# Designs tried in a protein design chat: VH-VL binders against Rho GTPase-activating protein gacF (gacF). Part 7

Target 1, 176 residues: Rho GTPase-activating protein gacF (gacF), of Dictyostelium discoideum (Social amoeba) (q8ssn9r234to409)
Amino acid sequence: EPISQSTEDYTDIPRIIKMSVEYLFEKCLLVPGIFRESANAMELQRLSQLFEKGGDIDLSEYTDPHCIGGLLKLYFREKPIPIFPYDLHKRIYSVLNEEDSNIKVKSLLESGLGKGQFLILRYLFELLNAVSINCNVNFMNYQNLAICFAPSLIQSFDLSCYDVIERLIENYHSIF

## First folded at step 20 (VH-VL; from K1 with heavy chain T28R)

Design Q6
Fold by ESMFold2, look of step 21:
Structure Q6 (fold): chain C 176 residues (1-176), chain A 117 residues (1-117), chain B 112 residues (1-112)
Amino acid sequence: as target 1 above (176 residues)
Amino acid sequence: QVQLVQSGGGLVQPGGSLRLSCAASGFRFNNYVMSWVRQAPGKGLEWVSAISGSGRYTHYADSVKGRFTISRDNSKNTVNLQMNSLRAEDTAVYYCARHGDWYFDYWGQGTLVTVSS
Amino acid sequence: DVVMTQSPLSLPVTLGQPASISCRSSQSLLHSEGYTYLDWYVQKPGQSPQLLIYKGSNRASGVPDRISGSGSGTDFTLRISRVEAEDVGVYYCMQALQWPYTFGQGTKLEIK
């Protein structure tokens, strides 16, 4: 298992994640199709470059929620090391249908992730859970969100990824 | 002992329908992604469709999308392939297969589907 | 789709001699966390396919050490160091990097 060394980039919540998640929490929980609808590719690239360069960024006046949602997914998809290890998701998958499965899933996350990975995922899944609670308005339930995020988080299209990510969104409060 | 036992093949006319079934035993069925893979007579292997352990997530080859539906019944430990609007080029031996990580670690015995006038 | 190309398509071999089968992919199968998304199967006469090699080089259960997989990126080789009668069959490589999963055309191994 990778322990501390492979997840050094996850020692604190990156600015791009912190700002994007805060924006989405504050302004976007009721936006129809958030995370599913396409963003303008040129604007997405522009924002990505702004975060890469550092400096002061102010999202308070930005009005395209789909670009911020896209930026968040792009961040995870393009990292050389996935925030969510493939083998960890397979271990979780193997207990998903067992008695007390959420307790076992929580234990696997705690032992299989570095502290920074866990903090980032907890912050992200709190947002995804909140989006799913508003699915009557935004049309993004647990399954839709899993489809949108699993490939970016695990960097895999294996169908087991979707069942795992869905569980983490739906049962956020029991697992994180 | 892992077993995948298939049924439901046969002869059907173009435009017809057929349902294939694959009964699993010897493992916790709902923990596994399952696929259908086919082989036209004298030809190679072609992946057809896959379904996640929960049954909620699926993929299809473009050649069958919209015509074939993969499903599973975890209470009966079965994976099924509903084949509609069948064409001559769908003639093949159809295998169900269990996924390990992504690879197919166990295969059924195969079921012949013949689409002919 | 990722295209998988095998060579040769027909491989007659004398018992006890080595055999090699080449498989090439249209894009790299080495991906996140160092995984190689290439697997090998054999279909013996009258049988279903069976797994030989997974993740590029790992032997499936019951596969003898005279059968091995190697390669990286886009070029892969299945090697049988000493061909036995039980090795007769059609060998397929498969990529599982992305949907749809795709197979090579098959290599028919026969005893001369």
Scores: ipSAE 0.821, ipTM 0.909, lowest interface PAE 0.7, mean pLDDT 91
Fold by OpenDDE, fold request of step 23:
Structure Q6 (fold): chain C 176 residues (1-176), chain A 117 residues (1-117), chain B 112 residues (1-112)
Amino acid sequence: as target 1 above (176 residues)
Amino acid sequence: QVQLVQSGGGLVQPGGSLRLSCAASGFRFNNYVMSWVRQAPGKGLEWVSAISGSGRYTHYADSVKGRFTISRDNSKNTVNLQMNSLRAEDTAVYYCARHGDWYFDYWGQGTLVTVSS
Amino acid sequence: DVVMTQSPLSLPVTLGQPASISCRSSQSLLHSEGYTYLDWYVQKPGQSPQLLIYKGSNRASGVPDRISGSGSGTDFTLRISRVEAEDVGVYYCMQALQWPYTFGQGTKLEIK
């Protein structure tokens, strides 16, 4: 399936991601240490189970932003297959310092990801970029966010993962 | 041709400092993760530290954490290891190594570091 | 830390005979996408280590066909079908699944 070119098209994104990202966009962009602070394990499990069961969930009055941030990370970490393919990350890494790297990276993402993967990642990186913009308040710059997400997204601790994820966050608008 | 040429090292007293350097050539340096691996005399290999291509992400073995600092200068195609508070157990031949992927596909010639009173 | 255990630690071999080195990891080195975070290195006398096998079974550049890597999960084997004089050295397996990277103890291959 062709990947939508609309940056606001989030069709086919799992409910857990949609709701979490929406919540984070609305309430957590200025939260210090968002995604970095550890969440209560029991609460994460509770929330995760709620989403898995498909129950009616309302996060509008939810008051612990770190749990939602943690939930989002947990989602990616627990996927049996990483949302960000390792080989794709390597291909991106190889062109990261080339001329017009953003264009090349964009092309690699579009050709290397399924539609669902791309939409999810685009939405995620939109959020992460937004968070990073407010790093003076939330202390979560590109690097800090990459540290938080790279291992979960790629399911690898290779240091190249961090460079790639950081670049995608930083240059979100040019890449996605 | 990929080359890693090391410099630095030598003899130092416990508590002293040394700086190792590894000069890379023959490849796009900033697109590769670099590591230091050491080998104590008559012993096996031990990973010491790693640094991402950008230089912004690093890892250290617990044995050297807080004492060693890995850095790189991509403009000079060099990776460095600043070793402070050296101990006798730090005595080893130190190798710089390139991450082809997660594996080390190229190694420097090694630099001997001797920490002795 | 992931513990890597090699066996044997000493491997005397007659020229022309096969050799086998075992490497076991304390946890699975299998990536979720099927990759293997196990590499083999050899350090010839007086030389720097050099990559021999990467990702479990891929021969590095210049490595002859008589040398092969196999295994999965926690059990890996390096095989030399016909040992030659140039094969003398210490062989190391290494895991790169997680930090810190850890090596096996090394296996010293010698000619009888």
Scores: ipSAE 0.924, ipTM 0.958, lowest interface PAE 0.4, mean pLDDT 95
Fold by ESMFold2, look of step 22:
Structure Q6 (fold): chain C 176 residues (1-176), chain A 117 residues (1-117), chain B 112 residues (1-112)
Amino acid sequence: as target 1 above (176 residues)
Amino acid sequence: QVQLVQSGGGLVQPGGSLRLSCAASGFRFNNYVMSWVRQAPGKGLEWVSAISGSGRYTHYADSVKGRFTISRDNSKNTVNLQMNSLRAEDTAVYYCARHGDWYFDYWGQGTLVTVSS
Amino acid sequence: DVVMTQSPLSLPVTLGQPASISCRSSQSLLHSEGYTYLDWYVQKPGQSPQLLIYKGSNRASGVPDRISGSGSGTDFTLRISRVEAEDVGVYYCMQALQWPYTFGQGTKLEIK
């Protein structure tokens, strides 16, 4: 409910992420194929450059959800170092089938990530969980979302990445 | 201690089908990506297919896509390769392999598949 | 596909002498966190392939320190400082940057 609960996370979150996630929460949970459908490449580049300039940006009247979804994925894919470390995902993978696995996954995230990384991922995975809850309308379940996001977050196509990201989306409330 | 024991090879005619199996022991099978890799007689190695620990995520070489299906049964610790519409160029020794991170740290003994008239 | 090119394809060596095998990829195999998606395997006569070197330079369990891997980006080398009879076999490099994973053509090492 209150925006004040969100401001702690927002102050540590890059504005491109904050604004994209807010737009997607507000306008796109029911959009068919969100994150899977391609963005227009020219418009995506235009928005990316607009955020780089650092000027005032207002998405309240923006009408292309697939471009905002694409912008979010592009941000993570183009980071010089992935927001989700490869080694951390392998450590998580090794406990995925253990007793109390979600508790162990939570602990690994908290110890393996910096505070800013953790807050960004928590914010992102809250959105991805919300999208998956509406999969009967938007057709994007946990597995589809893992396929869309794992390569961008970890910058790897290793198949273990998908099992890990799927778990984080599906069990968001237990892990984050 | 880690073992990968293969079965299911043999001689088959073009257009036929064959199912390969690989039984794993000595490790937590569900925690590992598995692959099939093949080697035609006198030739080098060719990766064929991979499957994630959960079994939900797969990849295939273009040469086998649509004809081969990788699967796993985590209750039996097996990975399988269903091979349909077999061709002469599918003749090879087939190896199952366990992934460490991405590299193949353990290999099965190999199973010969011969496709000939 | 990432193309992997090995050289030489045939490598006769005298016992006790060094051997080197070159592997080149059509694109960089370096991950942004510094991991290298390049591994080496040997297939000894009549055997399955076995892992020698992973992540560019790490020795697999049981591999003697006279066998080493090195290289960067697109150019990689497997070195055996002193060849022993047990080293006879075909050596393959493999990339795992992208699907499909691809192998070099193989280098057959044999004793003169």
Scores: ipSAE 0.792, ipTM 0.898, lowest interface PAE 0.8, mean pLDDT 91
Fold by ESMFold2, fold request of step 23:
Structure Q6 (fold): chain C 176 residues (1-176), chain A 117 residues (1-117), chain B 112 residues (1-112)
Amino acid sequence: as target 1 above (176 residues)
Amino acid sequence: QVQLVQSGGGLVQPGGSLRLSCAASGFRFNNYVMSWVRQAPGKGLEWVSAISGSGRYTHYADSVKGRFTISRDNSKNTVNLQMNSLRAEDTAVYYCARHGDWYFDYWGQGTLVTVSS
Amino acid sequence: DVVMTQSPLSLPVTLGQPASISCRSSQSLLHSEGYTYLDWYVQKPGQSPQLLIYKGSNRASGVPDRISGSGSGTDFTLRISRVEAEDVGVYYCMQALQWPYTFGQGTKLEIK
């Protein structure tokens, strides 16, 4: 089995992630179907191009939460190497049912991720945890969120991916 | 030693129901994705359904979706396949299989299901 | 669905001679991190299937060195360098890139 590391440098948190997570945290925790509902394809492309150009972007007046949710998922799905290594998820999967499993999962994340990958995932999972806490209003529990994000983060459809991502959302505060 | 021991099967009329069981031993059952795979008489292998270690995530082949339900009981180390609205084309030997990463590293002995008047 | 095509479907072989089975997928089975979603199984007469090769080229436990898997992307080969009587059976390739997992049609290997 290969052990791979991302070739992409994550020394700084990409502004597309920082701005999207901030927007979603500020405005979208109560939005029904956030991350599940489709974005308008033309608007998603326009916004994606705006971030690629590197201009001064202000989302304070932006009104389409589903486009921002879609943009965040698209970022991870299109990485040439997944931000969450496949082999790391299998190592985490093997300890999910052990005593002190969250301590072991935390240790595996710390040893298996670069600093930038860890920071990006911490930002994301803090948001996903907060969304799941409001699931009575937004209808997105941690299981639904795992279905939405696991394929983009790990770039795999293995069913083990969903059990792993679910744990990270549900137990964010113990793991990150 | 990893063992997958199947039970259930037999002859059922079209439209009937049947439940297959697979009892696991020799490994930590709830750490593994499990599948059912079938083989019609004289034919090749067809994947049928899969279930995650927690039991919360499942997938089905289109040919059985809505009629078959995969489930597991991690306290009894069993994976089950509830087969409803059975058709003649469901006649097959059914195998339970354990996933390694995605591949099937251990298989049960097989259980024949015959759907015939 | 990813379509898996095996050839030949029937493979009579003389004891001690090499055998090769081809498997072609309708799309690439390569994961972005370099994993190959292609596995091989054999079903010996009267038995359940058993794993031979996983992730394109790794031998399962107990599989002899004379059996190997190779290939990349969409084109894969199972090779037996010297066929023995115990090799009789039906050989299947399978993809696990996406659901549903799909098998090739099978290749029946027999001693002539």
Scores: ipSAE 0.741, ipTM 0.881, lowest interface PAE 1.0, mean pLDDT 91

Design Q6
Fold by ESMFold2, look of step 20:
Structure Q6 (fold): chain C 176 residues (1-176), chain A 117 residues (1-117), chain B 112 residues (1-112)
Amino acid sequence: as target 1 above (176 residues)
Amino acid sequence: QVQLVQSGGGLVQPGGSLRLSCAASGFRFNNYVMSWVRQAPGKGLEWVSAISGSGRYTHYADSVKGRFTISRDNSKNTVNLQMNSLRAEDTAVYYCARHGDWYFDYWGQGTLVTVSS
Amino acid sequence: DVVMTQSPLSLPVTLGQPASISCRSSQSLLHSEGYTYLDWYVQKPGQSPQLLIYKGSNRASGVPDRISGSGSGTDFTLRISRVEAEDVGVYYCMQALQWPYTFGQGTKLEIK
């Protein structure tokens, strides 16, 4: 069951992303350890299967934020092609310490991503930035969030991935 | 030209400590992941540790985790390896290496560490 | 850990003749975007290792055309079409798919 492998397939925000991000924005910005704490594996699989079937799903009464956080990471990790291209992250990495680095990073994202990829990433990083702003309560600063998300987004464990994702979380408003 | 010049090393007894240093020049140092790779006498290569350009992200081989600490000072263009609780099996030539994408495109000259009673 | 297995470990070669070194990984080194996480290094006598081939088949700067890399997801070959005296050394393959990065055991190339 491969999900779409084209950048053009990201022109619409997938329902699983849209619903998960909305839930997390609305209910989870103050949840300690969000994205770090493990989800129950059986419940995560149950929700994943429900989204795959395309049925009626209502999260308004859902009570486990860690399962929704896990579902979001699982979605990106399982993509046949990573939402964030490896070569793009290396190009961004090469300019992180230059003058006007955020302007250069923004330009690289705009030229290196398809429209759908950019839309999905902007939506995700808005959430991650908001979580990091509340780190005094939820204990998830932008470094912790980069550790949690970089391997799923880029599908790589290269240490440069963490520096890049960290920058995008911390400087969301300048870059996106 | 890219240069990696190593210093430190020497003879130490088991349980002792040493600090290795690697001075970089000829490139924008803080844009690169750096590694330490070692080679025991007469043996092959073993990756030891890596550190991201910012210095905030590190990884260690299981054999050295908890005993070795990689660090960098981007104002001085140096990467360092603090080696504590040294064991005889840590005896090796230690190389610092710069990452290209992932591959090691430039290597230091190597520094011998000998751990012996 | 990804296990990297080289063969042969010792490779005596007559000057001017071809040489091949095999490297096999315990799992595929192909990234979902098509990158190959396999690199080759040579360590000449008394020297530090040097990058020879990266991403499976790309020659590092200064590497002559007579040296090439090829292979598929788990099986890789370094070829020297005509061995010269300067080729003496120990050749290592390395995977960088995941931590820890791991090397093959090395292949010592010598002139007969």
Scores: ipSAE 0.784, ipTM 0.894, lowest interface PAE 0.8, mean pLDDT 91
Fold by ESMFold2, fold request of step 23:
Structure Q6 (fold): chain C 176 residues (1-176), chain A 117 residues (1-117), chain B 112 residues (1-112)
Amino acid sequence: as target 1 above (176 residues)
Amino acid sequence: QVQLVQSGGGLVQPGGSLRLSCAASGFRFNNYVMSWVRQAPGKGLEWVSAISGSGRYTHYADSVKGRFTISRDNSKNTVNLQMNSLRAEDTAVYYCARHGDWYFDYWGQGTLVTVSS
Amino acid sequence: DVVMTQSPLSLPVTLGQPASISCRSSQSLLHSEGYTYLDWYVQKPGQSPQLLIYKGSNRASGVPDRISGSGSGTDFTLRISRVEAEDVGVYYCMQALQWPYTFGQGTKLEIK
């Protein structure tokens, strides 16, 4: 049973993110190994270039979910500056075990991110939370998803990144 | 005052096992990535393993993967290294270390492990 | 693995004179936000290693001003402007760009 995407925040989000997240919400919440399974590297680069060129793109009949999952990760990994600032993740890490930790994490995200970056991350984490809720079918719990996404979002392999991203996926509704 | 106090070393025959322990105090242990770093006699430093604050995320050097297990007990403020199938080349002083961002800002006193017949 | 190469491996120095240690990595240690994944440690005789310099150029707490780090990309230098007897030890650079973290071979600083 797929979990429907919230329609609340469709503001100025890059087209590649908006279309990829919509596709993944609509078609892929139950896909085994989504975000973990490899995409074909050539096809992935082809789609990335297609979005860069700005032509009309329609994913409604697209049939390769792992390529769309890979495209989303590639987008974040290739940004010149990570969408999730390194120092922000360290500040969040330092409060993860405090009383009222989710309130403190929410406050740090709101003060540490620009409005656009916050909305992109909220949109992404809504999807990741929805995927994790269906982990009995897709085999992607919040730990698996943190492993898949943390290096792309923060552009770091520090182990603290995984604990931070895990919290944001698991506690999406309290934090975002 | 940050302290890392190690225990559990000694002499063991090849194929044997040892468990190293590192007791932490003076900081919020759960908030820190911890590592083990070793130094063979007369040699340089080699990173061995790391574990995240939650204990759920780990990494290992290829030379120890499958034989060593890092773990932590956040209720006791300890990080541990279970070393199985020990070999002569595992002979070293083993240090536990706390990560700052990624760098090792505090180190334990070191524990000698000797593997010989 | 990222290979870290130090030079010199042995560094005899006269008290009061400057010393420099070079460290070269097999790939860039620059993070996309401008952080440098290069740190320096010293192991003084009979002691555990101690952090000296982190993120390329930041001095750790308690490290005197006469010790500094510089460089970027793949080439890094630790400099001691005036060597004192307490500086005797083995100096290591380390990269933390990716797992496994790797150290240089060490540079033994000793007083002539």
Scores: ipSAE 0.715, ipTM 0.874, lowest interface PAE 1.3, mean pLDDT 91
Fold by OpenDDE, look of step 22:
Structure Q6 (fold): chain C 176 residues (1-176), chain A 117 residues (1-117), chain B 112 residues (1-112)
Amino acid sequence: as target 1 above (176 residues)
Amino acid sequence: QVQLVQSGGGLVQPGGSLRLSCAASGFRFNNYVMSWVRQAPGKGLEWVSAISGSGRYTHYADSVKGRFTISRDNSKNTVNLQMNSLRAEDTAVYYCARHGDWYFDYWGQGTLVTVSS
Amino acid sequence: DVVMTQSPLSLPVTLGQPASISCRSSQSLLHSEGYTYLDWYVQKPGQSPQLLIYKGSNRASGVPDRISGSGSGTDFTLRISRVEAEDVGVYYCMQALQWPYTFGQGTKLEIK
């Protein structure tokens, strides 16, 4: 069954993702429990609405890293269709333990995702990989990050989702 | 051919422990999520626990959380269920099952666990 | 938890006649990608459960075409067009949309 892709998946990286990821790269790689700690619900909603309305947003002086992390997760969770198709995830899962799995996974991602969709995910997993490298300080290893993002990205409760997302984070440089 | 062969179980006193095992063959074991499902005598089916292919991610029913531990040894193609602090209500036939996508496509033969004083 | 409700719980059927089992979920089982995570299983006397229908309407391997699943959202139906002796057993619907997976009470199909 072919993967259905929305027009949004072929567009450039949304402003909300760009700004959030940039902020997190610059200021939050060493923040303990980043992406795991809950954000203030009101602030999260405020920011979400601000981005939706296209308002002027400046995060240069923003001081709540958990809110920005939450905002990023929220964005993916609220998409009507998951940015990571379930069927693609299953295909990846099926080759995860094969020889040259990283090459196979890369091929599946490139063929199974739209260009914009792929760019967004690559950008995200670059961040997640960077966060995981600092797990001794922020306590967010591959598994913890997979737990935080797999449900939002794939919008599935299949336990295989975590294995796939974990692998993508761990082997980011080989896969993307 | 896909096969799931179960072992373990038996009679145990309340508060006791048992370990169930399920040996898999005929497929790439570590690429499949595995579950345990139980059935009390004369009752319906109840999902108990699940474990991802890597073994690093697990899920439990509230009724067994904190008492049961699911694990797997991919080198031996086995999934196990360690059951501690067993209660009378845990008495059931336990089945191991393979996840297809969102369904159980293959089942073990079942193992009877009886918790009684 | 998602509550699954089957009806009837007992289903006596005459050989060669059709049978129908209803399953209702307490919430929609439709996934955002359009999949319906409702499965049907049958447990024949003295046997382990076996898959009949997955994702609402797909027959598992070896399942005869006289058995079919239908429905959407919260209402689902398993149909047997012509009941045979081998169809005797307990039928369960199951949702796999979210944890915990939950089963219906079971429907016992017997021959009159």
Scores: ipSAE 0.895, ipTM 0.935, lowest interface PAE 0.5, mean pLDDT 94
Fold by OpenDDE, look of step 20:
Structure Q6 (fold): chain C 176 residues (1-176), chain A 117 residues (1-117), chain B 112 residues (1-112)
Amino acid sequence: as target 1 above (176 residues)
Amino acid sequence: QVQLVQSGGGLVQPGGSLRLSCAASGFRFNNYVMSWVRQAPGKGLEWVSAISGSGRYTHYADSVKGRFTISRDNSKNTVNLQMNSLRAEDTAVYYCARHGDWYFDYWGQGTLVTVSS
Amino acid sequence: DVVMTQSPLSLPVTLGQPASISCRSSQSLLHSEGYTYLDWYVQKPGQSPQLLIYKGSNRASGVPDRISGSGSGTDFTLRISRVEAEDVGVYYCMQALQWPYTFGQGTKLEIK
């Protein structure tokens, strides 16, 4: 399911993202190693295909949190264009250590992303921030989460990507 | 105005340790990824290790993983390479290099490391 | 690992004549956003490596117009339209697509 650049509300966020994030918020904030543990490849593929085909999907009784976490990462990784543009990441990185960096980063995100991209990323980072808050139980701090998501979001292995994503997770409330 | 000045290195026996240092000036050091690249005598270039601006994220070549440690001190504008369990094949000139936008735009003068019994 | 293959490894050139170095990667270095993760470096005798071309075709600061980079995907070329004495050195291509960064073997440019 493609990312819509015209998305203006959370209600228009791609179904796969919405359902995955909601499931993770509700049931997985305290799951040890969430997003880090590998998912069953076959199950991951099954779910991915299920969402692509559409139809009735119910995750209310789903019992494999790592598969849903994996599904979310897979979604971003498989997009032909990264949801987080590399150039934007570079611009953010350049101001990361400046005074009032959070305000500057917020401005860069709002001006550098489409509406749909921004809403999706805001929703995602809300989840990641919530997960990081419970790192004493799930062992997933903002650094660990950055390691898990930076390559999928930016589709680059530049080490600066991790610094940027980490900062966005850590300072979610100030930036988004 | 950008400068990378290296120090350390020298002769060491196999199994020994050395520490390389690279002092940076002329730019906001903590906003740049830094790497070490080495060149064995008469050979080509080999990437060794990299470290993010924050210092919290690192990468290593398989040839040095578990033996070398890259670190940085942003308060002193330095990047370091701790080399342990040195082997003869580690003999090389080591360069520190600044990451630009997908390239090494500035290089140190190089430091010779010789591992020999 | 991405394997970088340069050719030729030795390049004797007459002053004033053109020179060309080929670099091939084992996989495409083109990013989905259109960027090319390929750089060229030169190491002149007794010196540190220095950047010549970045992102496939962009000349670094101070690099003369007679030096250019081209190519896409897996095939890249560094060209010197008129070789000068100062061009003597070893040239390297490098990919920055993924870790580990990898270099070509190097091409030694010499004056005949």
Scores: ipSAE 0.892, ipTM 0.936, lowest interface PAE 0.5, mean pLDDT 94

